# Designs tried in a protein design chat: VHH binders against o67189. Part 34

Target 1, 350 residues: o67189
Amino acid sequence: METTIFQFQKTFFTKPPKERVFVLHGEEQYLIRTFLSKLKEKYGENYTVLWGDEISEEEFYTALSETSIFGGSKEKAVVIYNFGDFLKKLGRKKKEKERLIKVLRNVKSNYVFIVYDAKLQKQELSSEPLKSVASFGGIVVANRLSKERIKQLVLKKFKEKGINVENDALEYLLQLTGYNLMELKLEVEKLIDYASEKKILTLDEVKRVAFSVSENVNVFEFVDLLLLKDYEKALKVLDSLISFGIHPLQIMKILSSYALKLYTLKRLEEKGEDLNKAMESVGIKNNFLKMKFKSYLKANSKEDLKNLILSLQRIDAFSKLYFQDTVQLLRDFLTSRLEREVVKNTSHGG
Short names: E, the ipSAE of ESMFold2; O, the ipSAE of OpenDDE; V2, 0.75 times the mean of E and O plus 0.25 times the DockQ between their complexes.

## First folded at step 17 (VHH; framework vhh_7nfr_2)

Design m2 (at its last look DockQ between E and O 0.60; V2 from the best seeds 0.65)
Fold by ESMFold2, look of step 17:
Structure m2 (fold): chain B 350 residues (1-350), chain A 122 residues (1-122)
Amino acid sequence: as target 1 above (350 residues)
Amino acid sequence: QVQLQESGGGLVQPGGSLRLSCAASGFTFSSYEMSWVRQAPGEGREWVSYIHDSGGETYYAKSVKGRFTIARDNVKNTLYLLMDSLKSDDTAVYYCAREEFDWEFTAYFDHWGQGTQVTVSS
């Protein structure tokens, strides 16, 4: 079976298919997240996540092995991230790929969702095991929504709430978020709350409200809070990200990327480089991002950024060396930073 | 305001071919994904095929894959379904349908045509 995420959604929740294994991929990743959120809501305790880069081959096959006759286990939704990394563990051995395909073909009581964080090309989909999954299961694609459709969705939402949004305000919001559906949804809902009494939304108001730091649920909100040293709110957002299914290593990658860019910007300023030019040299070209990075640079010294980078490297190393939970290491890091802020001038006890 | 009008149905022998058309008006056709859906006598609606707004991505139900081809002309605002190797099981009313989604990204069809009858009989 090969279909779109929207068509799949229409059938899965009303008349579930006989197939049990599905690959989810595409350019519009938020649509996959939305589907998985609905899936998590439906399955509750029977919704489980496997990380292909973190589990052993034995753990993977055990999680997929089911004896529906014994124990009478309830139907589960098993969601697999980083499946490509799991495939690397198997290597190029034809026997191991055949074993994997056989296990996937024989899933009977559960649903298995193999989630990719990008759109797969036809060459990739023609490779085993995905080629076989297309036959006995399904391939589900989340294609990019057009900018016009995204604009109309946002405009329709404002009209639904009786809010008259000026055209330049709407265009600014769309550009500010880069038409990112997750960011748009959260910013629009915040703007609706803001404009509930006024019933009008001007460009100046969008610039003020959308510019403010918010408690939305995404990785960039977590990074923003951490870099602005709001560790209490950062801990809350971290827990939300994990419960929403964000892989902890994705969080580490984004945070590390930002920390390295900021450290580089500090060093370029020491060399006398213009800040705007320096930002463009590290890939920060969007005016919204430039504004955010200026605030991060103001909040963090070069030494702060150096220490952050070292801490992130330690978290990565400890996760790999001792097989320790990356999420817990991040929590410990944030908790330690929060406690340091609380203790201002506590004298050393010895 | 939004209007979808199918045409091109008829009576055809098994193994024959038909070309269905759907004229679209009242909206920016080139921005919308579109589907064909059919309803056989005494049965529920069955999704047949889908085409992305660009026209470059198409998907088909297993029952019609390899025999049917969906296409669109974004200049003429027309959706097509080329049906080859028709079988008795393809007898149905065929609808073109506009893909839509809400703020929670729940998908549905928000507009349908009147339908065109396709009858495959020996």
Scores: ipSAE 0.664, ipTM 0.863, lowest interface PAE 1.2, mean pLDDT 84
Fold by OpenDDE, look of step 17:
Structure m2 (fold): chain B 350 residues (1-350), chain A 122 residues (1-122)
Amino acid sequence: as target 1 above (350 residues)
Amino acid sequence: QVQLQESGGGLVQPGGSLRLSCAASGFTFSSYEMSWVRQAPGEGREWVSYIHDSGGETYYAKSVKGRFTIARDNVKNTLYLLMDSLKSDDTAVYYCAREEFDWEFTAYFDHWGQGTQVTVSS
């Protein structure tokens, strides 16, 4: 079965499909994120995320086979990210792919969502194991919305809030955001908040309130703020990311990776190694990223990085072992750091 | 007022063909994705086919794939469903529906036609 993300949503939440394994891909990743957010809400504790680049083959199969030991067949939703990386790990052995396909085909009680961060090509979809998945499961596509559809969406939202937006103002907003759904949603919400007292939005007002596209709230911005010890802004960005349906584990993954790399680099630096060479050794090859990492290294001591890693490990453990809210744990972490910073600043000013 | 009106249904023998039409009015037809949905007696509503606003993308239920073709004429504000190789299991009331989603991208059908009866019987 091949269908759109919207059609899939309608069907999935009203009459669950017989198929159990689905591939989610497309150009509009935001729609996939929104769907997954809804899925998470629906399944709650029965929502599981697997990372293909981190999970072993054994762990992967175990996760898919875990039938609820407790007789009440609580249906689980298993979301798999970085499936391509997992496939790479499995190697080119035909036998391993066949095993994987067999396992996926035999999923009966749970829903499995394989999420790709891009639109898959026809060739990719025609290759194993995706070809097989398409036969016994479903391929779900999140395509870009038309500009007109997006415009209508925005207009409808303003109208619902009793806000009249001038045509030129609306066009400006759309252009400013480049019709990016996530950015547009953020800007529209800001404008709605702004207009709470004013029922008319002019072009000048939109220009004043709307932020430049450069303020793209992304996971990397969060990580950047955190590593540069701007915890207040990091908290705000975190909230934004979550509101947009970014999974906390994704944030944690990137943050952990950066922290570990930084710690490694710090150690190598202490040993007198060339920093550029060291950065390349840990996979940092891009000059922009090198620059960022240099700034992070300046901002953080070895001890800071160690503490960060330990904190992240703790968060991960509490999330996985005790099923605590990862977002709340991250918030607590940031709040704690912020409080410490404030105390330090007050003690030195005095 | 948004209006959708289906036509083209009827009695057909197995293996036969029908062409359904849905006339749309009261909205910018070219700006909306459209679907066909059918309901057999005693059964729930089943999604049949989807078409993008531009007509560039189409999707089909597994049960009708290869037999049915969805199309649209944005100039005429008309949605079509070409049904070939009809089977008894295709017997249902067929509805055209307008695709919509809210601010949170929850998808739903916001408008339906009255439906047209398709009966496949020998």
Scores: ipSAE 0.670, ipTM 0.842, lowest interface PAE 0.7, mean pLDDT 88
ESMFold2 (binder alone), look of step 17: mean pLDDT 87; pTM 0.872

Design m3 (at its last look DockQ between E and O 0.68; V2 from the best seeds 0.63)
Fold by ESMFold2, look of step 17:
Structure m3 (fold): chain B 350 residues (1-350), chain A 122 residues (1-122)
Amino acid sequence: as target 1 above (350 residues)
Amino acid sequence: QVQLQESGGGLVQPGGSLRLSCAASGFTFSSYEMSWVRQAPGEGREWVSYITDSGGETYYARSVKGRFTIARDNVKNTLYLLMDSLKSDDTAVYYCAREEFDWEFTAYFDHWGQGTQVTVSS
């Protein structure tokens, strides 16, 4: 089966399908996020997350198996991120791919959602295991929405609240956010709060209230400060990002990606690899970015990077398994690192 | 104000072909994803096919894939469904439906045509 995320949503939440395994991909990642949020609301405690880059083959296959020796199994939603990384661990061995396909085909009581953070190309969708999943399960795509559809969504929301927005104010808002759905939702909600009594929004008022996260706040600035160990300023930038509605999981993804690349570069240097060549092997090709990564490598030992990765994994696990506030966990991490700097600056003693 | 009008249905023998049309007015047709939905006698509505606003991507229910083709003409504001290799199970009223979603991105069809009857009989 190959369908859109909107069509899938219409059927899944009203007449659950017979198929049990689905691949979610697409250009409009926010629609995937929204679908998964609805899925989590439906399944609650029975919503589980697996990370393909972190789990073993045995753990993966065990998690997909039916689990109840008491016979009263409740349907679960198993969400798998980083499935491509799991596939890399299997390598090119045909027998291992065949085993994976067999396990996925035989999922009977649970739903399995394989989530990609990009739109898959036709070649990827035509190769195993995804070709087989299309046959016994489904491929679900979240396509980009047109600018006109996004404009109508925003207009409809303001009209629902009885707010008259001037046309130039609306166009300014759309251009400011670059038609980004996450930014638009946040800015529109803020503008609705602002105009709750007046019920009108002029261009000047939108300019006073709305602002672009991409122009005023930069997730990469936060990552830069953290990796250069300026924890006090990193904490201030984090607070700004959250205040401006940047999702903490986006911050975690970028930071984790950088930390893993840096750790990999340390290991490649130990093996005698040329640093510039090693950087290209992990996708760092731009000269400016190479310069930044060299500074990060100078500021962080291999042990520093290992400890950072472990801390990020702990934060991620607690936010996902125990539904704890990711931003507060990040704040606690930074505060702890800042406090350790203060203690060490005062003494070497025990 | 939004209007969708299907046409092109009729009686056809198994293995035959039909071309359905849906004339759209009262909205910016080129900005909306569209679907064909059908309803067989005594059955609920079944999604058949979907096309993006530009026509660049198309999707089909498993039961019709390889036999049906959805297309659109954004200049003439018309949606099409080309049906080949028709089977008795394809007998239904076929509706042109406009895709919509709310602020929470809950998806639904907000407008439907009156439908056009397709009957496949030996």
Scores: ipSAE 0.654, ipTM 0.842, lowest interface PAE 1.1, mean pLDDT 84
Fold by OpenDDE, look of step 17:
Structure m3 (fold): chain B 350 residues (1-350), chain A 122 residues (1-122)
Amino acid sequence: as target 1 above (350 residues)
Amino acid sequence: QVQLQESGGGLVQPGGSLRLSCAASGFTFSSYEMSWVRQAPGEGREWVSYITDSGGETYYARSVKGRFTIARDNVKNTLYLLMDSLKSDDTAVYYCAREEFDWEFTAYFDHWGQGTQVTVSS
């Protein structure tokens, strides 16, 4: 079965499909994120995320076979990221792919969502194991919305809030955001807050209010802020990311990866190794990223990085073992660090 | 007022073909995705087919894939469903429905036609 994310959503939440394995892909990743957010809300503790680049084959199969420990056959939603990386790990052995396909085909009690961060090509969809998945499961595509549809969405939202937006103001907003759904949502909400009393938005007002906050709320911005020890802004960005449906484990993954790399680099630097070579050795080849990492290294001592890693490990453990809210744990972490920083600044200013 | 009106249903023998139409009015038809949904006697509503606002992409339920074709004419404000190789299991009331989603991108059908009866019987 091949369907759109919208159609799939309707069906899934009203009359769950018989199929159990679904591939989610598309140009509009935001729609996939929003769906997954809803899925998480629905399944709660029964929402599980697997990372294909981190999980072993054995762990992967175990995760798919895990029946609810609590005896009640509670249906689980298993979301798999970086499935391509997992496939690479499995190697080119036909037998391994066949095993994988068999395992996926035999999923009966749980829903499995294989999420791709891009639109898959026809060739990819026609190749194993996705070809097989398409036969016994579903392929779900998140296509970009038309400009007109997006415009209507925005207008409807303003109207619902009793806000009149001038046509030129609306067009400006749409152009400024490039019709990016995530950015639009953020800006529209901001404007709604701004216009709560005025009920009219002019072009000048939109120009003044729009993009007053960070232009691109993304995970990398969060990580950047955190590593540069701007915890206050990091908290704000975190909230934004979560509101946009970004899974906290994605944040954790990137943050952990960066922290580990930084720690490694710090150690190598202490040993007198060339930093550029060291960066390349840990997979940092892009000059922009190298520059960022240099900044992070300047901002963090070896001890800072160690503490960060330990904290992240703790968060991960509490999240996975005790089913604590990962977002709250991250917030607590940031708040704690912010408080410490304030105390340090007050002690040095006195 | 948004209006959707289905037509083209009827009695057909197995293996036969029908063409359903849905006339849309009261809104900018070209700005909305549309679907066909059917309901067989004693059964719940089943999604059949989906078409994008521009008509550039189409999707089908597994049960009808390869047999049914959804199309639209945005100039005529009409949605179509071409049904070939009809089976007894295709017997149902067929509805055209307008696709919508809210600010959180929760998708739903916000308008339905009255439906047209399709009966496949020997």
Scores: ipSAE 0.725, ipTM 0.876, lowest interface PAE 0.7, mean pLDDT 88
ESMFold2 (binder alone), look of step 17: mean pLDDT 87; pTM 0.871
ESMFold2, look of step 18: ipSAE 0.628; ipTM 0.819
ESMFold2 (binder alone), look of step 18: mean pLDDT 86; pTM 0.868
OpenDDE, look of step 18: ipSAE 0.599; ipTM 0.809

Design m4 (at its last look DockQ between E and O 0.74; V2 from the best seeds 0.66)
Fold by OpenDDE, look of step 17:
Structure m4 (fold): chain B 350 residues (1-350), chain A 122 residues (1-122)
Amino acid sequence: as target 1 above (350 residues)
Amino acid sequence: QVQLQESGGGLVQPGGSLRLSCAASGFTFSNYEMSWVRQAPGEGREWVSYITDSGGETYYAKSVKGRFTIARDNVKNTLYLLMDSLKSDDTAVYYCAREEFDWEFTAYFDHWGQGTQVTVSS
């Protein structure tokens, strides 16, 4: 079965499909994220995320076979990221792919969502194991919305809030955001807050209010701020990321990876190794990224990095073992660091 | 006022063909995705087919894939469902529905037609 994310969403939440394995892909990743956010809300503790680049074959199969420990066959939603990387790990052995397909085919109690961060090509969809998945499961595509549809969406939102937006103001907003749904959502919400009293938005007002916050809120910006110890801004960016539907585990993954690499680099530096070579050894080959990492190394001591890693491990453990809110844990972490920094600054200024 | 009116239903023998139409009025038809949904006696509503606003993409339920074709004429404000190789299991009231989604991108049908009866019987 092939369907759109919208159609799939309607069906999934009203009349759950018989199929249990779904591939989510498309040009509009925000829609997938939004869906997954809703899925998470629905399933709560029964929402599980697997990372194909991190998980072993054994772990992967175990995760798919895990029946609810609490005896009640509570249906679980398993989301798999970086499935392509997992497939690469499995190698080119036909037998391994067959095993995978068999395992996926035999999923009966849980829903499995294989998420791709791009639109899959026809060739990819026609290749194993996706070909097989398409036969016993579903392929869900998130296509880009038309400009007109997006415009209507935005207008409707303003109208619902009793806000009149001038046509030129609206057009400006749409053009400025490039019809990016995430950016539009953020800017529209900002404008709604701004216009709460005025009920009218002019072009000048939109120009003044729009994009006052960082234009490209991404996970890397968050990581950058955190590693450079701008915790206040990091908190703000974190909130934005979450509002955009970015899963906190994605944030954690990148942050952990960077922290580990930095710690390794710090150790190598202490041993007198060439930093450029060391960076390449940990997979940092891009000059821009090298520059960033140099900045991070300057900003963090070995002890800082160690503490960061430990903190991240703790967050991960609390999230996975105790089902704590990962976002809240991250917030707490950042807040704690911010408080410490303030205390340090006050003690040195006195 | 948004209006959807289905037509073209009727009695047909197995293996036969029908063409359903849905006349849309009261809104900019070309700005909305549309679906066909059917309801068999004693059963719940089943999604049949979906078409994008421009008509560029179409999707079908597994049960009708290869047999049914959804199309639209945005100039005539009409949605179509071409049904070939009809089976007894296709017997249902067929509805056209307008697709909508809210700010959180929760999709829903916000308008329905009255439906047209399709009966496949020997």
Scores: ipSAE 0.589, ipTM 0.799, lowest interface PAE 0.7, mean pLDDT 87
Fold by ESMFold2, look of step 17:
Structure m4 (fold): chain B 350 residues (1-350), chain A 122 residues (1-122)
Amino acid sequence: as target 1 above (350 residues)
Amino acid sequence: QVQLQESGGGLVQPGGSLRLSCAASGFTFSNYEMSWVRQAPGEGREWVSYITDSGGETYYAKSVKGRFTIARDNVKNTLYLLMDSLKSDDTAVYYCAREEFDWEFTAYFDHWGQGTQVTVSS
């Protein structure tokens, strides 16, 4: 089977297909993310994620071989990221590749989604194991949307909120984001919040509020919110990151790096070192990053940063030594910090 | 007013061929991806084929791949389905449908034609 992600969405969520294994790929990665978000919503606790670069061959096959025989076992959705890395671990062993194909062919109780972060070429799709998956399962493609369709989507959203956007403001926003759906959705929702009372958006206002962001914008937004102690918004962004397929170790790596740099900068400030020189000594040379780090230093004491580092070390250790869910450990951490803030606010008295 | 009107259906013998057309009006046809969808009596609707706005990419349900061809003419605002090697299982009402989606990227067909009957019988 080969179909588009929109066609697949229409059928899968109304009358699920008999096929059990699907490959998701394409140029419009955000459409894959939104499909997986809907999939997670449907399956809840029965939605599981496997990381091909981290999981052993035995753990991978065990996770896929689970079959409901009798009783109350529920259908699961198994989502596999970094499948190419898993294939590299198999190497050139034809026997192991044939075992993989056999396991995938015999999935009976679950749905398996193999997610690629790019559009696969016809040569790649005609090679094993994907050739076999196309035969007994399906290939789902997320093609790029036309610029006119993206423009109409954005206009419709502003109209739904009663916001009148000037034509030049709209064109600026579309060009600023490069018609990138993830960036557009983030910036449009931010602009809606900004214009909630006035109900009009001019070019100057869009220029002031909107900005272009790099790949993985939500990871840096999450880190920013956490370091500025907006734990409620940080929790929401964390859930979004997982839905977007961001590997939790990437989140931990960036957050730990920032926490260590900030702690070092606090010590250097205490010794009277020049802040700009100190920032360059820990690898912060970009003016935008310098500005952000200055705000993080204002929001966090040295003790705050020490406690954050210790918490991150504990989360990392529990993830690796006790196989605890990294995402849940991060959620628990943020929830604990949010509850502490609520107690402080209600105890202030006024 | 968006309008989609199918034509070209009829009675055909097994192994025969048929060409369906869908005339589009009331919108900029070349901006929209389009699909053919069919419905056999007493059954749900089954997606048959999809074509991108430019016509550069086409996709087919497994049941029709290799036998059906979707095409479009953006100058004449017309969508086509060329059906070869027809089987009794192909008996259905065939609809031309326009692709749409919302802010959450929930996909749906926002406009349908009236349908054209295709009957394959010996």
Scores: ipSAE 0.665, ipTM 0.846, lowest interface PAE 1.1, mean pLDDT 85
ESMFold2 (binder alone), look of step 17: mean pLDDT 87; pTM 0.871

Design m5 (at its last look DockQ between E and O 0.60; V2 from the best seeds 0.00; counts 0 for: pae E 2.04 > 2)
Fold by OpenDDE, look of step 17:
Structure m5 (fold): chain B 350 residues (1-350), chain A 122 residues (1-122)
Amino acid sequence: as target 1 above (350 residues)
Amino acid sequence: QVQLQESGGGLVQPGGSLRLSCAASGFTFSSYEMSWVRQAPGEGREWVSYITDSGGETYYAKSVKGRFTIARDNVKNTLYLLMDSLKSDDTAVYYCAREEFDWEYTAYFDHWGQGTQVTVSS
């Protein structure tokens, strides 16, 4: 089965499909994220995320076989990210792929969502194991919306809120955001909040209120701010990321990876190893990234990095074991660090 | 007012072909994705086919894939369903439906036609 994300949503939430394994891919990743957010809401504690680049083969199979600990055959939603990386780990052995396919084919009680961060090519879809998945499961594509459709959506939203937007203002907004759905959502919501009293949005008002597209809120910006110990800004960016539908585990993954690498680099540096070589040894080959990592190393002591890793591990544990809100835990973490910095600054200024 | 009107249904023998049409009015047809949905007697509504606003992409239910073809003429504001190799199981009322989604990108059908009866019988 091949269908669009919209059609899939309708079917999935009204009449769940018989198929249990789905591949989600497409150019418009925001739609996939939105769907997954809804899925998470629906399944709650029964929503599980696997990371293909982090999980071992055995762990992967175990995760797919795990029956609900609570004895009730509660249907679980398992979301798999970085599946390609997982496949790479499995190697080129035909037998391993066959095993994987068999496991996926035998999923009966749970839903499995394999998420790709890009649109898959026909060749990719025709290759194993995706070819097989397409046969016993479903391929779901998130295509880009037309500009007109996006425009209509935005207009409808303003109208629903009783806000009139000048045509020039709307066009400006659309151009400013480049028709990016995430950015549009944020900007439109901001504008709605702004216009709550005026009910009319002019071009000048939109120009004043709308942020420049240059403020690409991305996970890397968050990580950068955090590692450079700008916790106040990090907190703001975190909120933005979450509002964009970025899964907190994705944030955690990147942050943890960076923290671990930094800690390793710090140790190697202490041993007198060449930092450039050390960076390459941990997979940092890009010059830009090397520069960033150098800045992070300057900003953080070995102890700082250790503490960061421990904190992240704690967050992960609380999220996974106690099902606490990962976002809130991250917020708490940032807030606590911010408070400590304020205290340090006040003690040194006296 | 948004209006959708299906036509082209009828009685056909197994293996036969039909062409359904849906005339759209009251909205910018070219700006909306469209679907065909069918309902067999005693059964729930079943999605049959989907087409993007531009007509660039089409999708089909497994049960009709390879037999049915969805198309649209945005100039004529008409949605089509070409049904080949019809089977008894294809007997249903066929509806055209306009695809919509809200601000949270929850998809739903916001308008339906009255439907056209398709009966496949020997």
Scores: ipSAE 0.588, ipTM 0.811, lowest interface PAE 0.8, mean pLDDT 87
Fold by ESMFold2, look of step 17:
Structure m5 (fold): chain B 350 residues (1-350), chain A 122 residues (1-122)
Amino acid sequence: as target 1 above (350 residues)
Amino acid sequence: QVQLQESGGGLVQPGGSLRLSCAASGFTFSSYEMSWVRQAPGEGREWVSYITDSGGETYYAKSVKGRFTIARDNVKNTLYLLMDSLKSDDTAVYYCAREEFDWEYTAYFDHWGQGTQVTVSS
């Protein structure tokens, strides 16, 4: 009952399977996101997103319920993020797990997509409820693409646009992105726009243009702008993320992870650790990420990072305890930081 | 000049076994994910199996899982399909196909072999 995201993509949109429940996981997360984007285009208003860390059992089961009484016979797509968090909310109760499996097995008219943000290990896939989903539904994996295949994809795109890219320019781009598909797509599209008239790209031009600030919808772009203290652009990117339906707690998770890693790196630097080894110890091995984290370390003091972590903890607490909108709390945080910069500049101008 | 050439098909009894081979040339075989696809008379093409470029991960259609094994030899540039416990529904032309995708990550097969006939009859 397992297939690849590529094979699934080839069949789902032309001859949909009889199965109704699918688990999406894998190392190449951008491939999952592109599939879901096409799914959203197909289903429009019949595309529903559930966040497993936010919904109750009853809200979950209600959202999955079959429609049969009224003219709502139209097929729907239900996409579930953070399913692991939902499972933790259920706990180890045998009856609740059996109920979940029964509900998933009985999905008949809709499609349900359970989305994981990592590649699941074989023992995870052999555990309930995923073992049962593998039998009555499907497991779809997005495997890592080889560096050579990614290089050929990028070359093919430049050739499609009639752009000649120097080999060292191409290698520079690939290595700095760490062959990350999302970052490559964003940077290549910027470079195509840059080279649209002259049709050639040199190493020096790639160095100048690549990794400039972008208005594209990207959680990592938001985090980058925030950590480099470009709060005005960070606010614009945040608004774009809201418009595309990005879960605010995904933003919080990534930003908190980066803030904690940076704080840890500051501590290790104070202890005399080699920065490159310290970065690898917190999971930063990619050449591009190392470059970005060095920039973040230069832009932020240990006190800056401590205050950021505390602010993120407050935002999380307020959203949960006082039922306040998480994205509005983030906006208020950024607006406050931007206003401090305005006051600073006005006092120097007076 | 990408070329894919299947071989190893033939007539077999139900419950029998066959080994299909696909010789690849004209491209860096070890860099490409590969699939087997089959076409029964009067039917559309049906994906059978997929293997990653390294051979580290394999995937199978439900209809063949547990009976078929995909493998590759990146030194000899050859893709294999070992077919066990064959049944009449496996009768088809079997194609070796190269996996490709565009910039929007729409997947397709860009090159196919000529196919090899597998017939399962009592």
Scores: ipSAE 0.512, ipTM 0.802, lowest interface PAE 2.0, mean pLDDT 84
ESMFold2 (binder alone), look of step 17: mean pLDDT 86; pTM 0.861

